# Designs tried in a protein design chat: VHH binders against Type II restriction enzyme BgcI specificity subunit S.BcgI (bcgIB). Part 1

All scores and structures are predictions.

Target 1, 341 residues: Type II restriction enzyme BgcI specificity subunit S.BcgI (bcgIB), of Heyndrickxia coagulans (Weizmannia coagulans) (q07606)
Amino acid sequence: MNNLIKYSTFLISDLFDVVIGKTIDGNKAQRNENGTPYITRKATRNGFEFMIDGEKEKLYSGKLPVITIGNETSKPFVQEFHFFTGTKVNICIPKLDLNRNHLLYITTMIENATKMFSYSYTINSTRLKSLKILLPIKGEEPDWDYMNTYISKILSNMEKNFDVQQNDGVSDLRSLKDLSWSQFKMDEIFSINSGVRLTKADMKPGNIPFIGATDSNNGITEFTSSTNASFDGNVLGVNYNGSVVENFYHPYKAVFSDDVKRLKLKNYPNNKHVLLFMKVVILQQKVKYAYGYKFNATRMKEQIILLPTKADGTPDYEFMEQYMMRMENKVVGRTTEKEAD
Below, numbering starts at 1 at the first letter of every chain, in headers, positions and changes, except where a header shows other numbers; antibody chains are not in Kabat numbers.
ipSAE, averaged over its two directions, is called F for ESMFold2-Fast, E for ESMFold2 and O for OpenDDE. V2 adds 0.75 times the mean of E and O to 0.25 times the DockQ between the complexes of E and O.
Where letters were taken out, [cut] stands.
Atom coordinates printed by the task and the answers are left out, and those that the model quotes come from them; centres of patches stay.

## First folded at step 1 (VHH)

Design b1 (framework vhh_nb_b201)
Fold by ESMFold2-Fast, scan of step 1:
Structure b1 (fold): chain B 341 residues (1-341), chain A 124 residues (1-124)
Amino acid sequence: as target 1 above (341 residues)
Amino acid sequence: QVQLQESGGGLVQAGGSLRLSCAASGFTFSSYAMGWYRQAPGKEREFVATISSGGSTYYADSVKGRFTISRDNAKNTVYLQMNSLKPEDTAVYYCAKDLSYDFWSGYLDAFDIWGQGTQVTVSS
C-alpha cells in the first residue's frame, strides 16, 4: 500500500492569533524559585530562563497550550503553563482547541518553513503572521488526527523501553570530510528552466505563491490566482538576478519570476533531500556574486559546483539523499527530546 | 571537547566473538544517533551499523544477523557485539557521532566527531 499523504499550505494567521508578550527586561526580573516561568528568545530549554515574580498585567494567562517563538532565534516551543516573557517573544494562540501533540507537530513545520527556505531567516510578528506552513490535509482542512497520532507514536517509542527496528533506508553515516569531491557544471546536474514575466498589473489575488528574486520569505513576494508557463513545483528556485544564488526548495506549485531559474535533477529522481543538499552547495557561490559579478545570467549553466563523487566520477546522489535524511531525522528526534528536557 | 574512546578490539579466531565499546563525553549523548564504521588496510571506510536516539537500528548487509549495535544512555556508551567473526571483518573500527549541523539553517558541517579507532584482527 502506497499511503500518499496530501499536504497543503496554511498561514500561521489562519491557525493562530499572534501577539507579542508584555516584556520584562531580564536585568529587572525578580527571581523566585516558587514563582512563574520566564520565557525568553533562548534557543534551549523550551525558552525557559528561570522562575520570577512579576506584575499580573504582564503575565500571559490565556489559553494553553500555546507556541512561543523568539524573534532572533526563530525557535518555536510549546508552553503548557502560564508565563512571563522577555524581549521580543511572539505568542501563537490557537484559534481551535488544539492539544500539545498538535502544537508539537506544528513547531516542527514552523522550523521547517523558517530554516529550510532561508539561510538567515529572522522572524518578527509580521513575518510570522505571513508564514505559510505545510500540513497534512483531510479534505481541505488540516488532518489533526494524523498529526496527533504521528506525535503520539513518536512519544510512545520513548516510553516502551525496548528497541524498535525501522526500515527507513538510512544506512550511510559517512563524514563530509572523508568524501571525494569533484567539479560539475550546473547544466550537467540540473535541467534549468526560466521563470516567466508576470507584472503586478496582470496578477489577480489568490493562493498560488509568486516567487521573486528575493532572499526573504522563501522567495514569495505575492499570492496570485494568475498562472503562466512557469507554473511548477518540486523545484529548486535559484535567483538569477536580484539576490543572486539565493535559492529555495518549493515542494508546492508556484509561479516563478523571469528573475528566478527552476532547477530539477537530470540523472536522479527529483526529491527534496537531494535538492536541499544542492541548496547549500549553490549557496557556497554567494561570495563570488556579492560584489556585483557581471553576466550571472550567462554563467549559471557554466557555474561550477563541488559535489561528493563515486569512484566512477559521477555524483554520489545516494550519499546526498542519505545525509539529508539523517539530518531530517535529527529534527524529528529533537521533538521528543524537548519533552524529556 | 567532544571525545569518543573505543575499546574491546583484539585478535580472535574465525567464528569467535568480540564486544566493542565506545565511551562518549562532551555532548548530550542520548540526543544523538551513534554509529560504527570500519576500515581495512588499503580500502575505503565502510559503514557497519547505526543506532538512533530512539533505539532504532540499521546494519550493513555484510554484518546483518552477526553484529548487534546497542546503547546505554546512563553510561554514555555505544556497543557493537560481533559474533561469527570472519577474516574479512579484520579492520580498524571507529565510533562516530552525528554532526551537530543545523539542517534547516543550510550550513553543512564538514567535521564529524570520530574516535581514534580500535583494531580487530580475525585469523583463519
Scores: ipSAE 0.000, ipTM 0.139, lowest interface PAE 14.0, mean pLDDT 74

Design b10 (framework vhh_nb_b201)
Fold by ESMFold2-Fast, scan of step 1:
Structure b10 (fold): chain B 341 residues (1-341), chain A 122 residues (1-122)
Amino acid sequence: as target 1 above (341 residues)
Amino acid sequence: QVQLQESGGGLVQAGGSLRLSCAASGFTFSSYAMGWYRQAPGKEREFVATISSGGSTYYADSVKGRFTISRDNAKNTVYLQMNSLKPEDTAVYYCARDELTMIVESDAFDIWGQGTQVTVSS
């Protein structure tokens, strides 16, 4: 598998049949340790409250696995066993035969969509059906093999094949649901500088990456010894021609095409984790620019993005950094865990 | 610079029909999802319908089967065909532009029209 990943948006209703579970009120739930799982709208413990006895007509006994999501909490969970539901629990039943890993990927994208771009988001069946999530594609369909492989690698106790650093400074354990979000123009957040044209004819062989406006190989199209005014590093390279809105963090020094904008934070030290958070935020603009609508310097400066904010209304860069460090630590933890003897 | 202008509202009897239009200017209309929201007196603004840049549509359960959203990219216009109108449909109807890839709360849409009044008599 390589890094040529394209993304598109999909409606939940295109991928799932969304139904409301047949409700058993908590007051009427008869607890029995030998019974069936009772899933509620709670945001913890996979939605699980306790085991109950219930009437068969109220049991979800259909296709598994499925996603459940409560109206008030909007937290999605994968269910692998048949269950009873409490009040206001939505069940998302896949139209295709999807496995646990596919649904875990989708729950992450649902959380991203409901929390990152909407503050105080409450999910009901109507909003859930119309919710758009960003998924990798193969042709015009979701790339299910990619999603399965991605989650499998994250969940595995595999060796250090991923070259991901363990971060020791994690202290902020807040989730995306715990945040306030506000609008910012990109030029308030980033200094935005253009790449500089360098033709293949003028490009001498060497070891410096040349970054083009592509969505593959982290934007690297060539290696050169030729440099110009675009020679830079520790930047987010954002395409405004070609594979528009695709963007990559470049920790190394590289030469950038005139079709790539180089972004650096104005009011916070440039670092990998904050810029990778910004990568995801910027990618949500992809459908707007997919049809030749250029993400040029003027439009990029004026583009509105939603960011987590502190009580004083400024971006919560510390949270962004901690959140991405925590995500990186999950990958390292899963790959470095010892197999039990 | 960017503007949305609604028209086509009015007084109609229950069971009747109205067609709302929203004329857009100052931006590349075909690149944006467009939506309709409504606000009845003393109530919060609520979602009615949306249409993506690619033509995919979604409706609130209260209007599904009765209302149809459509767009004409050559005319920079989005429409809401309202059939089988009920007194409960009485509201100011707002056209909105969606810059985000997801359906969000009404306050997350960045450009709104001034609204057009729809009154359905019993």
Scores: ipSAE 0.000, ipTM 0.116, lowest interface PAE 18.0, mean pLDDT 74

Design b12 (framework vhh_nb_b201)
Fold by ESMFold2-Fast, scan of step 1:
Structure b12 (fold): chain B 341 residues (1-341), chain A 124 residues (1-124)
Amino acid sequence: as target 1 above (341 residues)
Amino acid sequence: QVQLQESGGGLVQAGGSLRLSCAASGFTFSDYAMGWYRQAPGKEREFVATITSGGYTYYADSVKGRFTISRDNAKNTVYLQMNSLKPEDTAVYYCAAGSEEFLEWLESGDYDYWGQGTQVTVSS
């Protein structure tokens, strides 16, 4: 049984107040590591160029979160912190109180609306205000609950895959807002290996999980005694086809479909908690790949992800591990965090 | 039973035009995205065009500016107007219907229902 989702088109100007950021020229921007984010027209890194000092009157200090979109690149990004803007950056300020999940959904619909234009297409504020995007509806209004649930399920599905065991080694209590973030290609972080085809006709019953490209039951579709070159464990299985970008940590040995890629950390001991952190980071790409863009080996290797970084510019794997241990403890109904008034 | 029935194919000279139609039955047509795919001999199926339930259209780069997809919800029919036809457009054209339950259907070729196809042959 399935209930179909109805869609309708909405003008950006019906949903957002579109303003142009008060420009600070890049050549005049004073870099400061302890400063404020400087958002430009770039198509990468969430529009983020570097941290700067700037005149307070040029700071966007209004309602958050918002969407920024550069005129020439037409790439939309969700901004959760106040920022300065470079030349020709549009700021889309929601007319309703929308959260990060609502805006992440909308950025995908904006990208889809703009990707069909030719190479020379420039989205200025007039074109942006007149842009139509496709959104799910409830009655005649956008279905904000559906959008929030859709993105929220993508981000929080990890909770259903945690073990019952508590972690007693939590000592790093930093929040995600306390961290510096940098870009890394997935092939810098992971070894990426394909699963191997095993047909149902060739599968004999047994106790080994068979992992297919599905979003249910931790990826397990069958149990078999048949094995092949994909037989592996302690990996993050990422769907290349089927339920694209969906991914699961497999602590046990399993046989993996050719529609599933097996990921292991290159530069840190391969462990459950870091891989579960990576699960959430990779799932944030789900919206990008929702419109049939395959997460194939070439795209997976070149995919940019944002990770917490140490002062030396390397990923903060220790933070990732500690953060996920804390999240696991929350799922089992207890916490090792020392928090009191 | 769900049925998609294509019509309007045939033989046409290069530079000519054809209009394909796809009549749908067995589902709530207005709730589905409708698409056109094509398959030439010895090639895999390739995306041509789609129109969502909300009326937004997407085209493959190879047909952009020459082909137009449209729908008539009152008639449960989707159309593909093909202008400035080239020999390279020779293929069996398939109509497809996809639930918008998830976004992954768009351009992926993972549609719920497919027609039997209609042959389009463009002579040089």
Scores: ipSAE 0.000, ipTM 0.111, lowest interface PAE 21.2, mean pLDDT 76

Design b14 (framework vhh_nb_b201; at its last look DockQ between E and O 0.05; V2 from the best seeds 0.00; counts 0 for: pae O 17.2 > 2, grease 27.1 > 24.2, placed apart)
Fold by OpenDDE, look of step 2:
Structure b14 (fold): chain B 341 residues (1-341), chain A 124 residues (1-124)
Amino acid sequence: as target 1 above (341 residues)
Amino acid sequence: QVQLQESGGGLVQAGGSLRLSCAASGFTFSSYAMGWYRQAPGKEREFVATISSGGSTYYADSVKGRFTISRDNAKNTVYLQMNSLKPEDTAVYYCATDTSLYDMLMEYADFDYWGQGTQVTVSS
């Protein structure tokens, strides 16, 4: 029974102290690889530009983690380290003791709140403070535990779909909490290709899986001998109609409905573990569309997702892979223990 | 290396109280759920209580209203206050933690790491 999560509106100013970062002119900043992160109004790379040496008086050295939001870009980013700021960067300091996961959830809700408005909606400090975001609630208060464990729930559900294979070569033992996360557009991360319409009337019986916009059976709705331009494998199929945002990894070759988009990584070799990680990441966005916001192809491309990032602001694909391998191993271990009992 | 060390067990009369402590090390304590299990002689290990990183608590039905789980993140310690103890509460009590955040939202936990346990004996 999908426990109906209740949401309520909260003001940013109720949750955060909002301050403006002290401005360092990037053109005058001394770059130093061993310096301090310089966060600007960039809409990408978690706002990170480069490492700099700066005056201590301009350093944000307060409570961590925080959310930074550029006034013009209105892109929220979670910061987990002390940093310098460029011009017109808002720093949202939690009034409560919130962790990274809480803030990541909130950043998503901020994005949702701002996207509901026309592309012309710019958030200045005043607007930011008065911005209302939707958060899950327990009673009258935000459900912080829900927000914190949301991704974990999704992972657990996916475990049932894991081909339980012991993976050798686990070397990264970091947890999701130990990482920096950044926002990326889906079209930055994925090549997105459409499925092709294939009607039941045109479908001949066969052994090739047909992937429809369903939320079950790994997306397989039929088996066919009919192929078309959508014939593809080692791909993440994401529904943009029907069961929207639902998605499945397909290691095998399949034919895809026009209601399903085929996603492949642009800057990393497609592999099972990374794509399964991405599956979970994408599913986190499902809540965005629960309140009548329509998911379509255009919005899919522009959809912001949160990914673990390296210091240089690029996605940490290696971590994703290792993490999923560990998850598989954990499942295998549990199964083995149960069999031994 | 994850280490969990239980303390505070002992002999107590029925109706009495006992407070267990578990000192944790080797991981970011504040980020993970903690819990207590118990195992009586000849019985399977059973869930007692868990507390999420956010402080949400869940209890087995058998201990609801009598036991209270709490945590002190500054001390990396989880506690189990046991009141109104019964003979059927006699068991070895184990502290546990899980690296999965999923368990924090569940009324049950599947912990991966365990302490050595502390004996609790409730006499009639």
Scores: ipSAE 0.000, ipTM 0.191, lowest interface PAE 17.2, mean pLDDT 83
Fold by ESMFold2-Fast, scan of step 1:
Structure b14 (fold): chain B 341 residues (1-341), chain A 124 residues (1-124)
Amino acid sequence: as target 1 above (341 residues)
Amino acid sequence: QVQLQESGGGLVQAGGSLRLSCAASGFTFSSYAMGWYRQAPGKEREFVATISSGGSTYYADSVKGRFTISRDNAKNTVYLQMNSLKPEDTAVYYCATDTSLYDMLMEYADFDYWGQGTQVTVSS
């Protein structure tokens, strides 16, 4: 069947009520680790600055989830907790009962729309209300089911790709909120090698996984005894054709399709925890390719990713490893507190 | 402001059953993993069970086959069905949000919120 997705443009003001948060200046914000999120104009960490105490009258305690957008950064974020706002933060409150997945899709389309403007573009409530975004449609309305399913698939894939184990070596308990983040091109971080074509006609049955450009079953489409120059292991397999941007860590040896790139770390020992951190970072890019943009070989090499950095400006690979070990412990049902004691 | 309120604790004889509930507000409940933890007198807080936003469940070895975690997103509630209770299960039971896995995708803060707890006492 010919299931081509149709798209149409919608004004932000058609989908959201746009208001400005009741401002608390950063200098006046009273920090409290057990307080309420303080959302600012920053373009990183979901706009989250720190936890604060504040006046009830300045708290956004309305409908959730919502989108926040800072005037100077134009970066949209989904907020799922009640929060305080810093200066010049727009709050986009959905007119319909939309979930997190709907809003994550919308944030990608807002980013794509704002990137067409010059570096001096300032988003204020008037400009935001007039902003047009491109959405998939069903009849005359946005296809909310399509958007929900698309994002849900990404999140589900994160859970399924963990090798469930208990980690006893956790010693770095730093929070994501306490880190410096910097931009890196993927080709600065990874050696990137192509898979090699192996047709079904040339495949003999066997026990070696064959990795295709699919988003299911960890990329495994067949088992074969046939090998070629792509025979490799301990890699992150990233789809550049087919289910674009989907990626899986392969600790075992496998044969890789010419539609799959094999990634290994350039400047750190290649290990599963760092690669699983990278999996999540790369998956964030998938939302940006929702309408017609392809993640081809050239774009993969030049793709900017945000990573935690050490004081010397290099990626903090040791933090990435420790953080993912902690996440595995949470998934398997152990807390990091038990290992710190 | 995140609020978690546990209920359903009480006194029960060994081999009996209890169902705990945790009512949540102040965040998008359906988007976050929820967990149950317990603390016996003079002991550290112990993991019991977790349920992801997608419905995947994980259990401590001590409760596997006896306890079942579930959620109702329409009611913003997570449940812990406790069967075949043992005196060793006596503890204050706490509900918590687990933001860590999904926060990574959003570059959000890694933090958890905890309820006030509900007492479970199992007599021999």
Scores: ipSAE 0.290, ipTM 0.712, lowest interface PAE 4.0, mean pLDDT 80
Fold by ESMFold2, look of step 2:
Structure b14 (fold): chain B 341 residues (1-341), chain A 124 residues (1-124)
Amino acid sequence: as target 1 above (341 residues)
Amino acid sequence: QVQLQESGGGLVQAGGSLRLSCAASGFTFSSYAMGWYRQAPGKEREFVATISSGGSTYYADSVKGRFTISRDNAKNTVYLQMNSLKPEDTAVYYCATDTSLYDMLMEYADFDYWGQGTQVTVSS
């Protein structure tokens, strides 16, 4: 937070027209790899389930970009393609001509506004329309330029973290289903270190990412020049509160909230690809902790995860590295972003 | 429904030029990286060029210095200017979207959209 930034609350219904998508039931969805995105209440992967053929009359073919939010999951996603919807998917259509960055900022603020209700309460169309979110202002209006700049900076930092060149030397092409898997305690695999409290009031403006317990924006909630004992890099940051078990890889130096644990590998060089594999494995636990289970330090150390193994029963870190290099090659071949001036 | 429609292909003599266009609809074009790929008979599809939403470009080594990718966000169109064409450039050229870097598990979803392709044939 900058002391020059002023905020006010805004109703979702003042900013968006909220409609329910025309449902295609999952059982009736005709899968087609060359079809149209099927967006459901799924809380991960941008709400995307698979590609389908659907009746043209049920296609959301209106203004883009928009936000989708499933009733039960209350997870907002920015959609930039026309799509079909499953059951109970709200579509928030901006009243103004807003871009992707504006909507990404707003999804973050929707998540912040609903954070304390995640366990016991679902959001529906009525609650969504009356939801108040906090936005930066210029005068009495939302400061759209600030929101765009803020998101642009976060995206630039995320892209600097990714290898934009294809990885060489991928030789292990085994499918996940062809592997042996075993259970391991998190404490056997990771060195787990707490973040350190740094309140927003104590933050000075700066360029160092501050990692909080969010499930989006690579964990970045602020930028600061303040540091403490949590100043660290090349780690997984794993959420403790809020969006529990959400986690992000941070190759860069950052300051970590006491709501985020910093994880490093004990028995393998701490590299991007193995840590990204671990990100997925840890996320498998999200459902358990979404229902109010505490992910305190003791429970995190004792948490069981499944990992691929070598014939001798030890973790196959080389496979994990190879697998994620292969996956990253597919992403790099599809996505690029402009370097900052 | 997402539509990517390539045009501008054809037969050209070696050393000649062609300009490919890809008209896009059904998504927020200005927010997405766009790319060109090609597939010669009997070969795998290969990367040619990409342009980010912000205009940054990246090229395969085999076309660097000869091909130029560009975009016009007002017209929802991406272009590939191909100069100094060689017989080795003969292929079907495809326009495609590139997805965000924040979702690296899209392999099983294969979320990217592809055009129908346009034939480019370079005679010796």
Scores: ipSAE 0.000, ipTM 0.324, lowest interface PAE 14.9, mean pLDDT 76
ESMFold2 (binder alone), look of step 2: mean pLDDT 83; pTM 0.853

Design b16 (framework vhh_nb_b201)
Fold by ESMFold2-Fast, scan of step 1:
Structure b16 (fold): chain B 341 residues (1-341), chain A 124 residues (1-124)
Amino acid sequence: as target 1 above (341 residues)
Amino acid sequence: QVQLQESGGGLVQAGGSLRLSCAASGFTFSDYAMGWYRQAPGKEREFVATITSGGYTYYADSVKGRFTISRDNAKNTVYLQMNSLKPEDTAVYYCARSTFEDILEYFETGMDVWGQGTQVTVSS
């Protein structure tokens, strides 16, 4: 087609179940840094106030990700973790299995729709349910693939793998529910080594990736022929400064900034799929660190993570590997089916 | 062409048993989790049971201990053995293919292929 994108209008109520969160008053909230996110109607910081303890009946523990929108602010945010809500917070629960990128596209369209109707537009659950948003279409339905691709490119935050090959060696079909989980310190699981400073003035042009503390382009900021003691590969690069907690698996040899920590498994052969499982586990800590906590070398070593555990009390690395191989197979299969359409 | 076809429904007395079958075609059956859902008159469609590709099973509380889900990968068939049937079990029963293996991700919107359904009526 000639770059002509067709659009149609959809009601929020056609795409989402809209509910009001079960309120915990901020004055009665019990703060706990190891607790659960508390989301309010504020128009900043993703709606996030602080971490709290609360009654399970008031916890939003349903499908993720979701969109939250405070009454009277009309600012939509994507939530990737379970949360408690303050006063007058709407939760938009997708009827389809939508990912973060789909919901980020939808938040942009919600903002555009509210701007079109009134400069001073305020939202409540009734107005939100009846709100019409403009979406790209494929046939009669929203073009979810277009929305996902569009946001992925804009964010420059999608880990790119040109040669994603389907894994045929999957034999462990256990689900996450079939496992025992136990606490481990990151220092028990990983050898943790710093990158080494290399200034732009000292970089000569070349073909070796230079990994900086960024959340875009798989961490790659430059290409160089200059190397130092950080020259390494088959590692999980975890940002220590800059885009803190963001992390990328680097199968290739690269030079790493002093703002990036290089992680390798201590007690299991260093394995691509296990490291990709660990990437997800480490990202679960993002809410804690992104909003005011330092993820320095001491905290990284002492950070508690939950891992699948064997009967002998050790991490179930074989499960982690098999699980990530299965997830990779699902992604490859879906992409191929969408392209065939 | 991907298809699911249910059979084995019918009329049964309370306390009786039925075995539902779902024949799958057009995909690699052994790679997918399969589920059973039901819809009673005037009610929402509800989860009944699921079986993962590895054979792990999960049940709704209302049927646990009475219903058994199983699969035969050689025959591309999933089964639901229903024992100790109650009038409240009266519904159209649907076979579905799951996009997810984990039961926490199993919900109606996570199912990408549905059968046409088979009627189960339990008389008092």
Scores: ipSAE 0.000, ipTM 0.104, lowest interface PAE 18.3, mean pLDDT 75

Design b18 (framework vhh_nb_b201)
Fold by ESMFold2-Fast, scan of step 1:
Structure b18 (fold): chain B 341 residues (1-341), chain A 124 residues (1-124)
Amino acid sequence: as target 1 above (341 residues)
Amino acid sequence: QVQLQESGGGLVQAGGSLRLSCAASGFTFSSYAMGWYRQAPGKEREFVATISSGGSTYYADSVKGRFTISRDNAKNTVYLQMNSLKPEDTAVYYCVKDLSDEWYEILTGEFDYWGQGTQVTVSS
């Protein structure tokens, strides 16, 4: 609808020097937790595999930040620290002095352009150099100020929704593929409480968010000074009517409609990181509650979800918390000493 | 040694149904997420559905409510039940095996092995 911003196509080779990293085979990599990041062609965790020791001649020690892209996965990641590379990792070195936000914008455009190669075909440096991406323009050149501002606003909005100030203590670097998973009923994991009906006629204007069963604006439909028994905070609000299974974490106090269930952890201190992990797990159930099939209190309580488990068969809440802290650090662009994100 | 073999494709009229099957071998089937992708002539491959090792499912918006993915770990088989078929569903359908049990990869539908495909043609 809105054509306020003009776009044009640019070749990757117009914007970047594309080189292949000097390979260290994973089977021959010398692990050292105090070493240097080892970036592989993997599609997760910013390409980061583990920390290694390696020969200086194989270290990428050039200009930063850069984009790395694995030949098999075609997933681009921004690297802010020097690194070693595994097999077939392309390094895209900007020709201009671009910051992290510029490169994050470009990674999104690369992802959009590489779908065909990601599905069935390996990209190589030749194909990557000839890849066309769509960028906003100012005159005939990429609009770098727009890209920087756009990503800055997205990151700022994410930070407003998450308290990121205390995520410095990431120490659990385990991969989900190496964990045991088990089935749990939602009522084993959560206390589940209904919202309470509050009609528009009974709402007085105010500053308290009112949460409805919508998929937009974090569920916020109104602001009110009226409260009832649903007045609550630090909860995962899950829609069981309207936009079924859509869910939002509410760190603030709000009033919840009777179409929204309020979830809190039963057997772990109720915290945002574990609830955000649960958000994604619950969204995987969306297809089971398609049009006409209601996610009411009875069905929600009996719904099976899969969670990582400890050796004793109980949910690994400590892992869930650490994992989401790592993901949040990735979103805000932070890197811990123990993990290059 | 991973092998994926699709079957069940064919020609159907709009509004009809088909059930696709994928027989898997060469890996511990119950430990991996499985999925379906499709490719129409002259188009990019697109995600259709995925099912985790534990049975959690996720669908593309274009097929949501019409298609159902399921698995039988005893038979090493994943299924795609396709109802209310539309001409736009015409494509070669591919069975895929996941790279890992990373919950993010399962959610995005990224996979490392592809079958040979089975043709689905929906006439108007």
Scores: ipSAE 0.000, ipTM 0.117, lowest interface PAE 16.4, mean pLDDT 75

